# Ledger of designs, part 37: VH-VL binders against AP-3 complex subunit mu (apm3)

Target 1, 249 residues: AP-3 complex subunit mu (apm3), of Schizosaccharomyces pombe (o94669r175to423)
Amino acid sequence: TNEFFIHVLERVSAVYQPNGKLAFGTVKSDMECKCQISGMPLLLLSLRPGTKLGNVRFHQSVNLKRWKQHPDQIEFIPPDGKFTLASFQTDFATQKSLPVVVEAKNKLDGRFEVRIRNTGKKSVENLKILITIPQALKSVTVTEGNYIFRASKYTHMEEGILEWSVKKLAWTSPALVLTGFLAPLKKDANSTEESSSYSKLEHLDLQYKLQGSTLHNFKVESLKMLNHPDKKSYKGVKHTIIAQNVSFR
Below, E stands for the ipSAE of ESMFold2; O stands for the ipSAE of OpenDDE; V2 stands for 0.75 times the mean of E and O plus 0.25 times the DockQ between their complexes.

## First folded at step 15 (VH-VL; framework fv_disitamab)

Design c79 (from c72 with light chain Y91H; at its last look DockQ between E and O 0.62; V2 from the best seeds 0.57)
Fold by OpenDDE, look of step 15:
Formats: structure tokens, C-alpha cells, sequence
Structure c79 (fold): chain C 249 residues (1-249), chain A 121 residues (1-121), chain B 105 residues (1-105)
């Protein structure tokens, strides 16, 4: 059985404004492949015409001459087993929006609220929200999932990280909500008549996995064996988006 | 819909006192600061002070500390600003404003329509 | 107290023009500068709430930049509805700039 598999992994790092607009973002993509073809196959992977790979790094087996002439075609002799065919990076601003929206609010009574919504058409998996908060946390409630609070060991500011984990967020699910209560700040800090009694949330990080979607508009059109056109090869393509450093400020 | 609705225009004599109201709707009154801003005719904006409707705590611009008294009534979701010993220089439009919506914001995203106070002999 | 010096005080421009307004803080501040638009007889409208962060519904022709002591509001292509007075504000003490009136040339 001659089989060739491609897994496109898109790793997203981004910074969002409180209003949900993207401030900065990058996508690092890897085309991970698995070759199970007997012999010495010469393969031609054709992408959708007009596809551009920015800052692309190819596997050593790639014919760079052909790629220069045809930037939507990757010719190569694959090694056996798993390898990375290509890695490339693009600005997230030029890509599609991420499906998960996060909103956070601070209130004067020490309450804070974090809302997450899936605005996409597919479920996201292994969702984690990391919330930077002061150590003076009274209570936390979540509509779904679990939470863990970890105190910071190194900061003089008595900061901690509240980790909110949701195994799956379906696209049909209503917004999930985390509500927390902060303890009042110690009186010694503010000589002002109206001392801010409570600290505020200032930073959130989001992590999740999305299967079966791509931020890029490229498509694998074909995979051909040039030296054995009569030999049938099987191609499987998988897409995964990994949000690993999505920050909200 | 979030709204701040202020009381109507006032005409006062010098030395008098006026109290302006700002009624909040569309959100929990005690959740966010209420600010007051002065704008004299043809002049710029000047921050006067704020109140924490939850705690009742106030913070003033030093320029207005002896002029303005800011209060809040939780039962009516209304903030007030009282101006004492009115002078012609106090003739201005006064705005209330609040900061709502996002966790990292110190800007006034919702404003009242303004209240004109005219001080004339 | 942090002072905000806004310049120019007024500018005459035409539709389609690029307009730049500057606000200088008397001391270094973080990216905590807001920009407002005010039309005659109306309350100020928030345009930018944090240096470069646009308020929802604000046209993309508006942009903010800056850090430290120097902050800028830019209108890339002035539209008829943009003739107004603009104010910067620092978030520490809520001090406003003196305002910039954008007038029709």
C-alpha cells in the first residue's frame, strides 16, 4: 500500500484588544508528512494556483529550482516515515479570524467576569483560559469546566494564575462564564480618599485546538508520483489550528 | 441600551447652589465609576471628579474640590453633582460619563447629554 | 499632575486630507491615552480608548499611535462628518488635552 499523509499544523500567536480586534498576530505553519510509499518516489505536490508561502523553509529533499519556477508546486523525494516538508510563517492579520471570542469585565465591588464564545462552525478542544489575577481571590464559579488557581512564586505583586479548562466548546454552545471575586486591597497602599479597593484583571491568555480548519486559503490540489505515473498513491490531508499564545489585553 | 440621562438646563444667580443629576440605565449602577466633566462655552473639556457608586468614595480634581460635591443614590441609580457658590465662571455644560465594557479601560465610553448651567445676575 | 499638550489648536483641511493631531504628556505614561470627537452641541464620542485601540463602530480611517510622552491621532482621509473638535485624555488623572478643532478649508 502506497500512502502519503499530510498534516498542516497552524500555530497561532496573537494579541487582541479588549474590544476583540486583533492588535498583532502570527501564524507558524508546518506541513508534517508521513510517507509510506515503496521505492524511490518522486512526488509533486501541487497547491492551489496563486498560493504563496511566506518565509518558507523546505525539507532538504525539495527541489528548490522547481519551486522557484512554480511557487505552488513542491517536488521532492520523500524519506520514509515522518518528516516536515515545509514550514512557513505569515501575519495573522492576513488570515481568517479565530473562532473563540473572550470578553472580560472588572467591577467596582471586586467581581470580575470572563466570557468565552465559540463563533465558529466547529467545536474547539482543550480550551484553557489563563487569567492573571492578584492572590487575594475569594471565590470562583464557572458555568462549565474546571479551574485551578496557582500562586506566583516569584512576583512581589502577589500575583497568581487562574486556569480555566474546558474540554470541549461546541459551536452550538452558549457562552461560558467564569465569575470571580477579589478581596479588597490592603488599606496601606492608597492615601487617597477614594482608594481603589480592588485589583483589576489585566491579562488573559487563551489556548485551544481546532480540528479540520485552516487559516490559510491554500489547498492541496494533487499529489502525483512523477516517476511512476501508473502507481496509485493515496493522499490524506488533515488540518489543525493550535492557539498557543492568544493574549487579551 | 446603556444610557446616562442628565437633568435639564439650570439658570442660577451668583452665590446660588445647583444640583445636577445623572440617571443610569442599561447596566448595574454600582459596577462602574461615574465621572463629571466641565466644558465652558467655547472651551475644552475638564475633568472634575468621579464617584464609586458602590463604595461612595469620591476623587476630585483639585481645581473643583471646593466647588463640586459628587454623590450617588443606589436606590435610584442616579449620580449627582452639586455646585456651590456659583459664579459667572461656572457657566458651562456639565457632562456625566462612565467607563464600561472592557476590563482594561479608563476611557469614558458612555456620556450623558450634558447639562447647561448658566450663572447670571 | 500630568499635563497634556495638544497640537495644533486648530487645523483647516479639506475632504480627503490626512489630518494629524498630537498630544504630548508632561511625563512618561503607558499606552493609556484616549481620543474623543465632539461635535457642536453634543457630548464627546470615544474614538480610541488606549493609544491605538479603536472603539467599536469607529471608522478605520481613524488611527492612534504613540507611547511614552508622544501620542498621535490620525485621520487618513477626512470625511465631511469628521469636522469636529478632538481631545486627547490621559488615563492616570483623566486630564484632557486642550482640543483640536478640525475645520473645513
Amino acid sequence: as target 1 above (249 residues)
Amino acid sequence: EVQLVQSGAEVKKPGATVKISCKVSGYTFTDYYIHWVQQAPGKGLEWMGRINPYSGGTYYNQKFKDKATITADKSTDTAYMELSSLRSEDTAVYFCATEIGYFWRYAFDIWGQGTLVTVSS
Amino acid sequence: DIQMTQSPSSVSASVGDRVTITCKASQGIDSDVAWYQQKPGKAPKLLIYAASSLQSGVPSRFSGSGSGTDFTLTISSLQPEDFATYYCQQHEDYTFGGGTKVEIK
Scores: ipSAE 0.530, ipTM 0.757, lowest interface PAE 1.0, mean pLDDT 88
Fold by ESMFold2, look of step 15:
Structure c79 (fold): chain C 249 residues (1-249), chain A 121 residues (1-121), chain B 105 residues (1-105)
Amino acid sequence: as target 1 above (249 residues)
Amino acid sequence: EVQLVQSGAEVKKPGATVKISCKVSGYTFTDYYIHWVQQAPGKGLEWMGRINPYSGGTYYNQKFKDKATITADKSTDTAYMELSSLRSEDTAVYFCATEIGYFWRYAFDIWGQGTLVTVSS
Amino acid sequence: DIQMTQSPSSVSASVGDRVTITCKASQGIDSDVAWYQQKPGKAPKLLIYAASSLQSGVPSRFSGSGSGTDFTLTISSLQPEDFATYYCQQHEDYTFGGGTKVEIK
């Protein structure tokens, strides 16, 4: 019952080129804590030496003087239960790759195909693929998971966003495939240009969760209770990457 | 494996007609555009036109509109380009190429090996 | 019509050199610019699409950049197999640049 839990959530927004090269990205991170230590413990959380937290905002209980002198140490008195100890961010301009890779193609008969695979060493959870559909959608087939089409209510009732959901994408899985078929456009009688009956799809976004990985050189080294060093406490640390705005353009 | 295999070299006299073939394999023929590109000896690449093999619709570079006729035969997975009223300046290598329909790009992804057409007396 | 002005027309360079080739469009265009490599007697090979995206299987010493009217292909460390002619292409009306021959010095 004398336990303190830390969950580091790293929320990723990124734009990738199809070859896997990062064009732009940011990581917004939160240290979410749960305190099950009785009394008013004075805690010292030590991070890996050299850790740098960009644009950090701390819980009101953090000793800012100690942090300024020792940026890898966070001294605080936690409230009971759940709270956010720190929020910070950095640009995602590093060589770290995200593990979900996509191939997406239009065909001249109005079919389109989206293939996804996991290049990492850990399962990807709660994968959601958002596809912008600029015209009526005739049919969809998926090899795994579920889909829903969310029609736009403001411009055309026939266009919208196709959402493909997959609960788990294992790193050993073959590529998963969505195939869709567009309904043909009606040509304007006054059009003089040769054109396809089908618009080219150009946009795809991903959302997913990845357990046990981090994009920073971030590690919790220790947690000590300064005002009661005779008390024994247990430290639990988890890391989760939440890819929430990942696109290919 | 996607391949575009073109017909062999041709030698023609001025005023003749030539028809170059481009046979597609490795994907469904009607899925993607087929483009044609001219390269005169020692010169650069020049786009001539394209065909939608699904619909049969074509789009031409205006320079070649009265010179070239592009067609597609779904039964043999083959695109064709016919050049009429040949002149010596039509001596060139002619390429076909596929434009794969990726969401976020436009490019000529796969090319045929080229067909040399020589126009001489 | 959109003209693509490619420069230089030729480059003499040594193995290991950095080579930069530019294309300028006659008007603003999307970043739908492709770069191709062509060796004598061979078909062109796609190197770069969407101005900056590297085609699968192309060595990382090739890179592309640019937007609007100005586009650049860079070879960071020239290799013996890179001596070839390079072309840019825009996809609004499919015009190619005039080409740049990269030759051994």
Scores: ipSAE 0.562, ipTM 0.826, lowest interface PAE 1.2, mean pLDDT 86
ESMFold2 (binder alone), look of step 15: mean pLDDT 91; pTM 0.941

Design c80 (from c72 with heavy chain Y54H; at its last look DockQ between E and O 0.52; V2 from the best seeds 0.58)
Fold by ESMFold2, look of step 17:
Structure c80 (fold): chain C 249 residues (1-249), chain A 121 residues (1-121), chain B 105 residues (1-105)
Amino acid sequence: as target 1 above (249 residues)
Amino acid sequence: EVQLVQSGAEVKKPGATVKISCKVSGYTFTDYYIHWVQQAPGKGLEWMGRINPHSGGTYYNQKFKDKATITADKSTDTAYMELSSLRSEDTAVYFCATEIGYFWRYAFDIWGQGTLVTVSS
Amino acid sequence: DIQMTQSPSSVSASVGDRVTITCKASQGIDSDVAWYQQKPGKAPKLLIYAASSLQSGVPSRFSGSGSGTDFTLTISSLQPEDFATYYCQQYEDYTFGGGTKVEIK
C-alpha cells in the first residue's frame, strides 16, 4: 500500500509522407493515475524542468496557482483509486518520428502489396493496418498476423476496409508483407477500352502501441508528499504512445 | 535496380516510320504503366501516351493519337512506340518512363535515357 | 486539356540564392502534381510528388507546396548542381508545365 501510479498516454493523430517525414500531427495526452495512499495526501508531481503542458485541463484537486508559477509542477490532493490528473495537447517535432514505415504499391494485374518495418529501437504492439478497398477481394496473404475484410455495408462507408493485425513487430524483424488481389471490375459497355479493371488503392491507416516511449521526452522527475514528509510512497510511472489515426500521403 | 533502356538514335527522312524500344529490367514488366514523352530540341516535355503492359490497353494524348502507336511485348519485357509519317516537327528526344503504383503518389518514377529521332530531308 | 502555366520561364541566380518556381493549373487538380529536374542531355529526375512530398534521395533544400490550382517549387539555397530546367506535371491528363531554366548568373 501507499503507492501512486501514473500512466502517461500520448495519443497520436498524424499524417506522414512515405519517406518518414511528418506532414502534420497532434498529440493528445493524459496523465492517468491510481492512488493507493491512505489519508488525504498533498502531492507534488515534478516534471522535467521546463516542461510546458499545452491546452491543459486538470483534475479539480490541482492547485492552479502553483502551476501558474511553476508550470512543471502539479500540486494536488488525489481522490482514492483511478482518476485523470491532467489532459493536454501538444504539437510534436519531427525529431521524434514514429517507427513504423510503410511501402504500399498497386500492380496492374490487380495485386497490391503492403510492406511494414519497424525502424525504431522498441517493439511495436497491436499493429493494425487499415486499407480502404473500393471493390471485391479475391485473396489476401500475409507473412504474419491475421486479416479481416469488412465489406462496405458493415463499415457505414462507401468502401470496404481490409484490416491486417500483427500482435508484435520487433525492431529487428525483417519487413512484414501483406499481398492482396482485387477482383476485377466489370467494364461498362460505354467505357473507353483503356478503363482499368482495378481501382488504384490510395488509403492506408495505422494503429499501434509503443510501451516505454514518449514523443516529447516527457519525464516525471519526482513525486513528493508535502504534508507528511517523513512518509515514503512508491511511485510507478508507465509511458505509452498510442498511434490511433496515422495515415500516409 | 530498376532500369529502362531505350534503343539508339535514329535519322529518318520525311514520310518514314520509326519504332523505338524501351526494355525494362529490375521489376516484373507487367506490373506498372509505361509512358512516352516527347521533347523537341530546346523545348519542354510533352506527354504522348501510356500502355498497360499486362492488358495491352493504351491511352493517348489526343495530339499524338494519329501519330504514335504504343505496344508492349511481354516475352521480351519491352515496350515500343512507333511514329508514322515522320515530319521535321517530329524531330525530338523521346523518353519512356515507368509509373510505379505507390498508393499515395502519382509520378513518373524512373525514366529511360531517351532516344533522339532526327527527321531531315 | 488542363494547361499548366509555369513561371518564370528562366531565372538567373547565384549559388546560395533562394529560387521560387510556380505552376498554375487552368482548373482545380487537388494535389496531384509532380516536379522534375532535367539537366542537358539527361532524362528528367523526380523531385517532388503530391505537390509537397520529397522523393527519396532528394536534398531537403527542395520543397513543394500548393493545392487546387497554384503550386510552388522552392530551392532554399541554390547549389552548383541545381542549375537545370524544372518542370511541373499534373496527373489528370499528364500535362507538363513549360519549364523553368535556372541559369548561372
Scores: ipSAE 0.574, ipTM 0.827, lowest interface PAE 1.2, mean pLDDT 86
Fold by OpenDDE, look of step 17:
Structure c80 (fold): chain C 249 residues (1-249), chain A 121 residues (1-121), chain B 105 residues (1-105)
Amino acid sequence: as target 1 above (249 residues)
Amino acid sequence: EVQLVQSGAEVKKPGATVKISCKVSGYTFTDYYIHWVQQAPGKGLEWMGRINPHSGGTYYNQKFKDKATITADKSTDTAYMELSSLRSEDTAVYFCATEIGYFWRYAFDIWGQGTLVTVSS
Amino acid sequence: DIQMTQSPSSVSASVGDRVTITCKASQGIDSDVAWYQQKPGKAPKLLIYAASSLQSGVPSRFSGSGSGTDFTLTISSLQPEDFATYYCQQYEDYTFGGGTKVEIK
């Protein structure tokens, strides 16, 4: 069968401000393709009109001259099998939200709580929450998944990373909760100000996969075989969002 | 439902002392700071101080350091503010408030109803 | 101590008007600014936290913006229930602004 498959992978890196607002974000995208077409097909991939590929790198088979004239059209002669057709970068700053919401609490007695919710309409896979915490960590409890604490290798930094892993977070699932205790800080005898006796959590990182969604509204409109217009090529398009470094500070 | 319920209005003479209470319900009393805010008649809000109900530690606005004493009773989930050497200028509505200890969130999101203290000869 | 200079002290407006209130900090602060609404005889009500985050249940006509030293509360279309006094607050030492009374024109 004459088939052509496209898998658009969007890798997201983002930093959220203390107020939860997106400060900065980038999306690095790859168009992974698989060509199973006999012969030497000349293909035209048409994207949604107005689509702009920022900082794009194309496969060597791409007709760059045509693309420059028509930035929403990619003409190429695909190699057999798997290849990357294009890699490009988009700005995530204009995006409103990611589907995973994190709420974290610091309590005065050393307890902390991290709550995660899927606010989207699709399940999130391979969710990891990395919590930067002091090494003086006491008991941890999770409603789902598992956790691992990794101490820092640096002696001058009494920091560790608590990794909370959830295999799948369904969009219908209630919020998941991680709770833990921190050891009290040593009292500074010279401090005249009332301070919390416990360290505060201040940094979280998220990693996860989301299938079937796009962040930059990337859409393939058509795939045509220019040298055989009467031949139907089968097109399959898949989208995956990969949150790699989504930081809450 | 989270609530802060304050004691009733007080009328005092100059030089007297008054103690106002703020009872907390709907969450763990020791989890968050309790703050006190003064509002003189027709005037703005002024922060007075806070207490850590867990540790008992207090932090005051310097303006109120010698005027107000803030305490907390864990057994009754109640915070107190005592005002000493009352003067006419101390006539005001006093509010207790708390803030939820969320990441990235610092605000007085829960308030008591206020307590009017009137100082008159 | 960080001072918060709030302006204007009062504003007369009509229903449907856009109202803007400003607070200027005496020194740079991050995002630890909150905005409150207070009606006569009532406790203040939290509207905005972290400079721009809307408190749950607050109408979307309220918005907060700003960073560093300049912060702003905006009511996009004033409603009858919005006539009140508004306060900003910074959270380094919990200082309030002087307040802005929004009155009916």
Scores: ipSAE 0.637, ipTM 0.817, lowest interface PAE 0.8, mean pLDDT 91
ESMFold2, look of step 15: ipSAE 0.503; ipTM 0.776
ESMFold2 (binder alone), look of step 15: mean pLDDT 91; pTM 0.941
OpenDDE, look of step 15: ipSAE 0.483; ipTM 0.743
ESMFold2, look of step 16: ipSAE 0.555; ipTM 0.812
ESMFold2 (binder alone), look of step 16: mean pLDDT 90; pTM 0.937
OpenDDE, look of step 16: ipSAE 0.427; ipTM 0.715
ESMFold2 (binder alone), look of step 17: mean pLDDT 91; pTM 0.940

Design c81 (from c72 with heavy chain I110S, light chain Y91S; at its last look DockQ between E and O 0.49; V2 from the best seeds 0.00; counts 0 for: pae O 2.1 > 2)
Fold by ESMFold2, look of step 15:
Parts: C-alpha cells; structure tokens; sequence
Structure c81 (fold): chain C 249 residues (1-249), chain A 121 residues (1-121), chain B 105 residues (1-105)
C-alpha cells in the first residue's frame, strides 16, 4: 500500500512528408492515475519547471489557486483507485520525432513494396500499417506479421484498404517488408498512349504504441504528501505514446 | 549507389544516325522508367520520351516521335536512344535519367553525365 | 499537354540574398512538382520533389511551396555554390519550365 501510479498517455495525430519532416500534428494527453494511498492524502505533484499544459482540464479535486500561481505544481486530494488527474495538449518537442520510418515504392510490374523500420531506442508495439489500394490486389507477402485486405463494396474498381499488423518492431531489427502485387487495370480501348496498367499508390497510415518515450520533455519531478510529511509514499510513472492517425502524404 | 553511365560524345554529318547508350547500375533495371532529355546549346531541358524496361513500352514527346527511338536491353541493363536523319538542330547534350516510383511523389532521381552530339557538315 | 511557365528567366543576386523562382502550370496539378539545379557542364541535380520535400543531401536553405497551378522555389540565403540554372518539372507530361539563371550581381 501507499503507492500512487501515474500513466501519461500521449495520443498523436500527425502528417509527415516523405523526407520525414512534420507537416502538422497534435498531441492530446491524459494523466491517468491509480491511488493506493490511505488516509485522504493531500498530494503535490511537481512537473519539470516551466512545463505548460495547453487547454488543460483537471480533476475536480485539484487546487486551481495553487496551479494558477505555480503552473508546474498540481495539488489535489485523490479519490481511491483509478481516475484522470488532467487532460491537456502538449507541443511536439523540436528535437523529437516519431521513430517509425516508412519507405514505399511502386514498381513497373505492378509490385509495390513497403519497408518499415524503427529508428528509436525502444520497441514499437501493435504496429498497424494501412495502405490505400486503388485497384484489384493479386497477392501479398510479409516478412513478419499478418495482413487483411478490406475491399471496398460497390465500387467497380475493387479498391480497398490493406492492413498489415505487426505485434512488435524492435529498434535493432532489420526493416520489415510487405510486398504486394496489383492486378492490372483495364486499358482504354481507344487509347494510343503507352501508359502503366497500374495506378500509383499514394497513401500510407500507421498506428502503434511506444512505451517509455515522450514527444516533448514533459516529466514528473516529484510527488509529496503534504499532510503527512514524515510518511513516505512510492510513485510509479509510465509514459506511453499512442500513434493513432499518423500518415505519410 | 545508382549510376547511369552514357556513351561518349559523337560527331555526325547531316542525315546520319547516332545511337546513345545508358548503362544502369545500383538497382534492378526493370523496376523504374528510363527517360531521355535534350538540352540544345544555350537552351533549357526538354523531355524526349521514356521506356518501361519491364514491358518494353515507350511513350514519346510528340516533338521527338519521328526523331528518336528508345530501346532497352535487359540482359545488359542498358537503355538506348537512336536519333535518325540528323540535322544541325539536333546538336545538343542528351541525358538519360531514372524515375523512382515513390508512393508519395515522383522525381528524376539520378542522371547520366550527358552525351554531346554534334551535327556538322 | 501541361505547360510550365517559369519566371524570371534570369536574376542577378549577391551572396546572402533571398531568391524566389516561380512556375505556373497551364492547368491544376497535384503538388507533384520537382525542382532541379544545373551547373555549367553538369547534369541536373534534384533539389525538391513533391513541391516541398527536400532531397537527401540538399542544404536546408532551399525550400519549395505551392499547389494547384502556382509553385515556388526559394533560396533563403544565397551561397557561392548556388549560382546555377534552376528548372521546375511536372509529373504528368514531364514538361520542364524554361529555366531561371541565377548569376552573380
């Protein structure tokens, strides 16, 4: 007993250019807590000095007067068990980028290749890659994981979404590869132009979970129990990035 | 490293033909288009045509359709462009270039060094 | 056939100057425009693809922008090695712009 757990969840939506430059992005964050401290503790959570929580919404137990005067300090009396202490927005740190890098190429024989690698220092979990397929899909192979093709109903073009799922992408692993083959488009009967029978693939979206990293330098510095200064409490802090709507366009 | 190495400069008389080679290395030859680009003296770049080395299919700029013949030899990873019925206006540097097929966008990523063709009487 | 009208045809500039070059397409196109640099006696070199994406190894002083019919290449602080001719190109018909010569003032 006498433990307090903090899980900072950063939910990311972003659009990246092919060269890895961020075009735009948002991070919506939650501090999810679990209180296992008895005796109605008055807690003071201190963040890295200078931290700003954008558009923040606090749990009703938070002393807003203290926060107004000291924006890196959160004073509250937690409820028992699980609760959300704060919901807010944070900026991307300028020195940070998401670690999943994608290379995606179309070949002249209707083959396409998607190569995914992890440039970070932590394993990526529950990776899903969604590829918009503009014509019939003949076959798919993957070096790891599983795939499902969800064809679009009621289009005569047989387009759809190819979903590639990988449970874990280690940062030390070689690139993972999906290879697909498109069935050729019907050619215009009156065309004299020699053109490709294959449309260019243009969209790739990904989703994943990354433990132990942040997109900014947000940090919990300390947790103190103000009404029992002699009583020691233990804290655990965990950070998770949830990439939900990350695309390359 | 992708490399395109072209044949050397040529001097030809009006009415002759010339065949320029473009040897490709650093990737699978049949994966991407090979393009040809003309640059007349003191002028800009002008696209001439392309070949799909996988299918052998070609697509030409209308200006060059009766002048240029583009071919590819998969056994030597070499593209060729033959210019026929040469005239003084055909004096130019001719480049080959490869078009990489990224999902997101295209570009002429790698270029040959160019081949000067001079048509003199 | 999509025409690319590039302007200006030449510009005289000093080291450190900001240089802006434009291309206008004769009809709407995607942001699938490339920019090339060519120095005398050399092959063209790809600078920008997809209207705004910087090719690997190209200095960050180069940038591209635009959509629809209007596209721009910007050199934020001209360096001695940047005196060259610049070309835009669109992907559908592969048509190049007429070129812009950037020369020492």
Amino acid sequence: as target 1 above (249 residues)
Amino acid sequence: EVQLVQSGAEVKKPGATVKISCKVSGYTFTDYYIHWVQQAPGKGLEWMGRINPYSGGTYYNQKFKDKATITADKSTDTAYMELSSLRSEDTAVYFCATEIGYFWRYAFDSWGQGTLVTVSS
Amino acid sequence: DIQMTQSPSSVSASVGDRVTITCKASQGIDSDVAWYQQKPGKAPKLLIYAASSLQSGVPSRFSGSGSGTDFTLTISSLQPEDFATYYCQQSEDYTFGGGTKVEIK
Scores: ipSAE 0.517, ipTM 0.785, lowest interface PAE 1.5, mean pLDDT 86
Fold by OpenDDE, look of step 15:
Structure c81 (fold): chain C 249 residues (1-249), chain A 121 residues (1-121), chain B 105 residues (1-105)
Amino acid sequence: as target 1 above (249 residues)
Amino acid sequence: EVQLVQSGAEVKKPGATVKISCKVSGYTFTDYYIHWVQQAPGKGLEWMGRINPYSGGTYYNQKFKDKATITADKSTDTAYMELSSLRSEDTAVYFCATEIGYFWRYAFDSWGQGTLVTVSS
Amino acid sequence: DIQMTQSPSSVSASVGDRVTITCKASQGIDSDVAWYQQKPGKAPKLLIYAASSLQSGVPSRFSGSGSGTDFTLTISSLQPEDFATYYCQQSEDYTFGGGTKVEIK
């Protein structure tokens, strides 16, 4: 059977500022393909006109001359099986937000709350929230999922990382909430009237997977076999977004 | 709805002491800092200090450390600011405000209506 | 201490005008800047939380931007009710800018 599959995998790394704006971010994308076409097909992948692929690296089979003339067309003779047609990187600055929103609140009595919401229209999978804990924990509760606290080996303050795992966050789901209680700091000196007994959360990292969405404004318009125009070999494009390192600081 | 209701206007003589109150409602009083801000007539806003209603801890602008004493009563959900040794320069509107404790996002989201303190001989 | 230099101190504008107010911190701040609106005889009102998020009920013509040391409040199209004094504030030391009075031209 003559079949060709494309999977666009977008890996996101980003840092958000306290104001919620993106400080910096990158999207690394791979066009992973699977060719099951007999013979030596000459394929033309046409992208939406105006598509810009930054820092693109092509498979060796790609006709670079055509690409230079038509930067929205990838001509190539695919190898059999799985291969990466193209890898490219783009600045995440063009994106306003990711589909998962995180809010964290600190209370004066040592309580803190982390809230996550799905703001998209699709379920997010394999969510992991890493919360840097600045002092000892008394207790943790979650509305959903599991948590693990990993204490730091090098601190006297019993600092660590609280890992909150949620297997699935449906787009219809209400916000999920983690509540924690910090232990009060030991008073070393009474030299100041400022009684700050509790530290504040300062850093969160998010990891998750989202299927069927793209961060890029590119679309595969067509995949044609140039030497056999009557043959249909295009089976569709799969999109996956992987948030690998989304930090809130 | 969060509400901060301050005590009424005060007229004092130089050298006197005045204590202003700020009653808080609409949220757990001990959850967030209470701040005091001074605004002299026709002038801008100046932060004076804050109190942790939970612990009672205070932190002052150095400019006001000898002028203002901030306290809180958890039983009545009321914060207080006492101004001592009043001078004409202390004539101002004083505001209390709540600081919301969001992740690296802190602002005064709710304000009292202000209390005018007039110091005149 | 962190100083917040707000400019201009005053601006005369007409309804429909674009108004830009700038706040410059004396040093880079980790926290973002809040913006307040104050009308005569009233308490300040929080407009923008952390320089980007509008508070409930705040018109979309208000926007905040900036990072590091430079922060900006923009009113895209000034309305009659927008004539007021605006203040920036950083949250590290709670320092306010000097204020910007937006007046009718």
Scores: ipSAE 0.147, ipTM 0.676, lowest interface PAE 2.1, mean pLDDT 88
ESMFold2 (binder alone), look of step 15: mean pLDDT 90; pTM 0.938

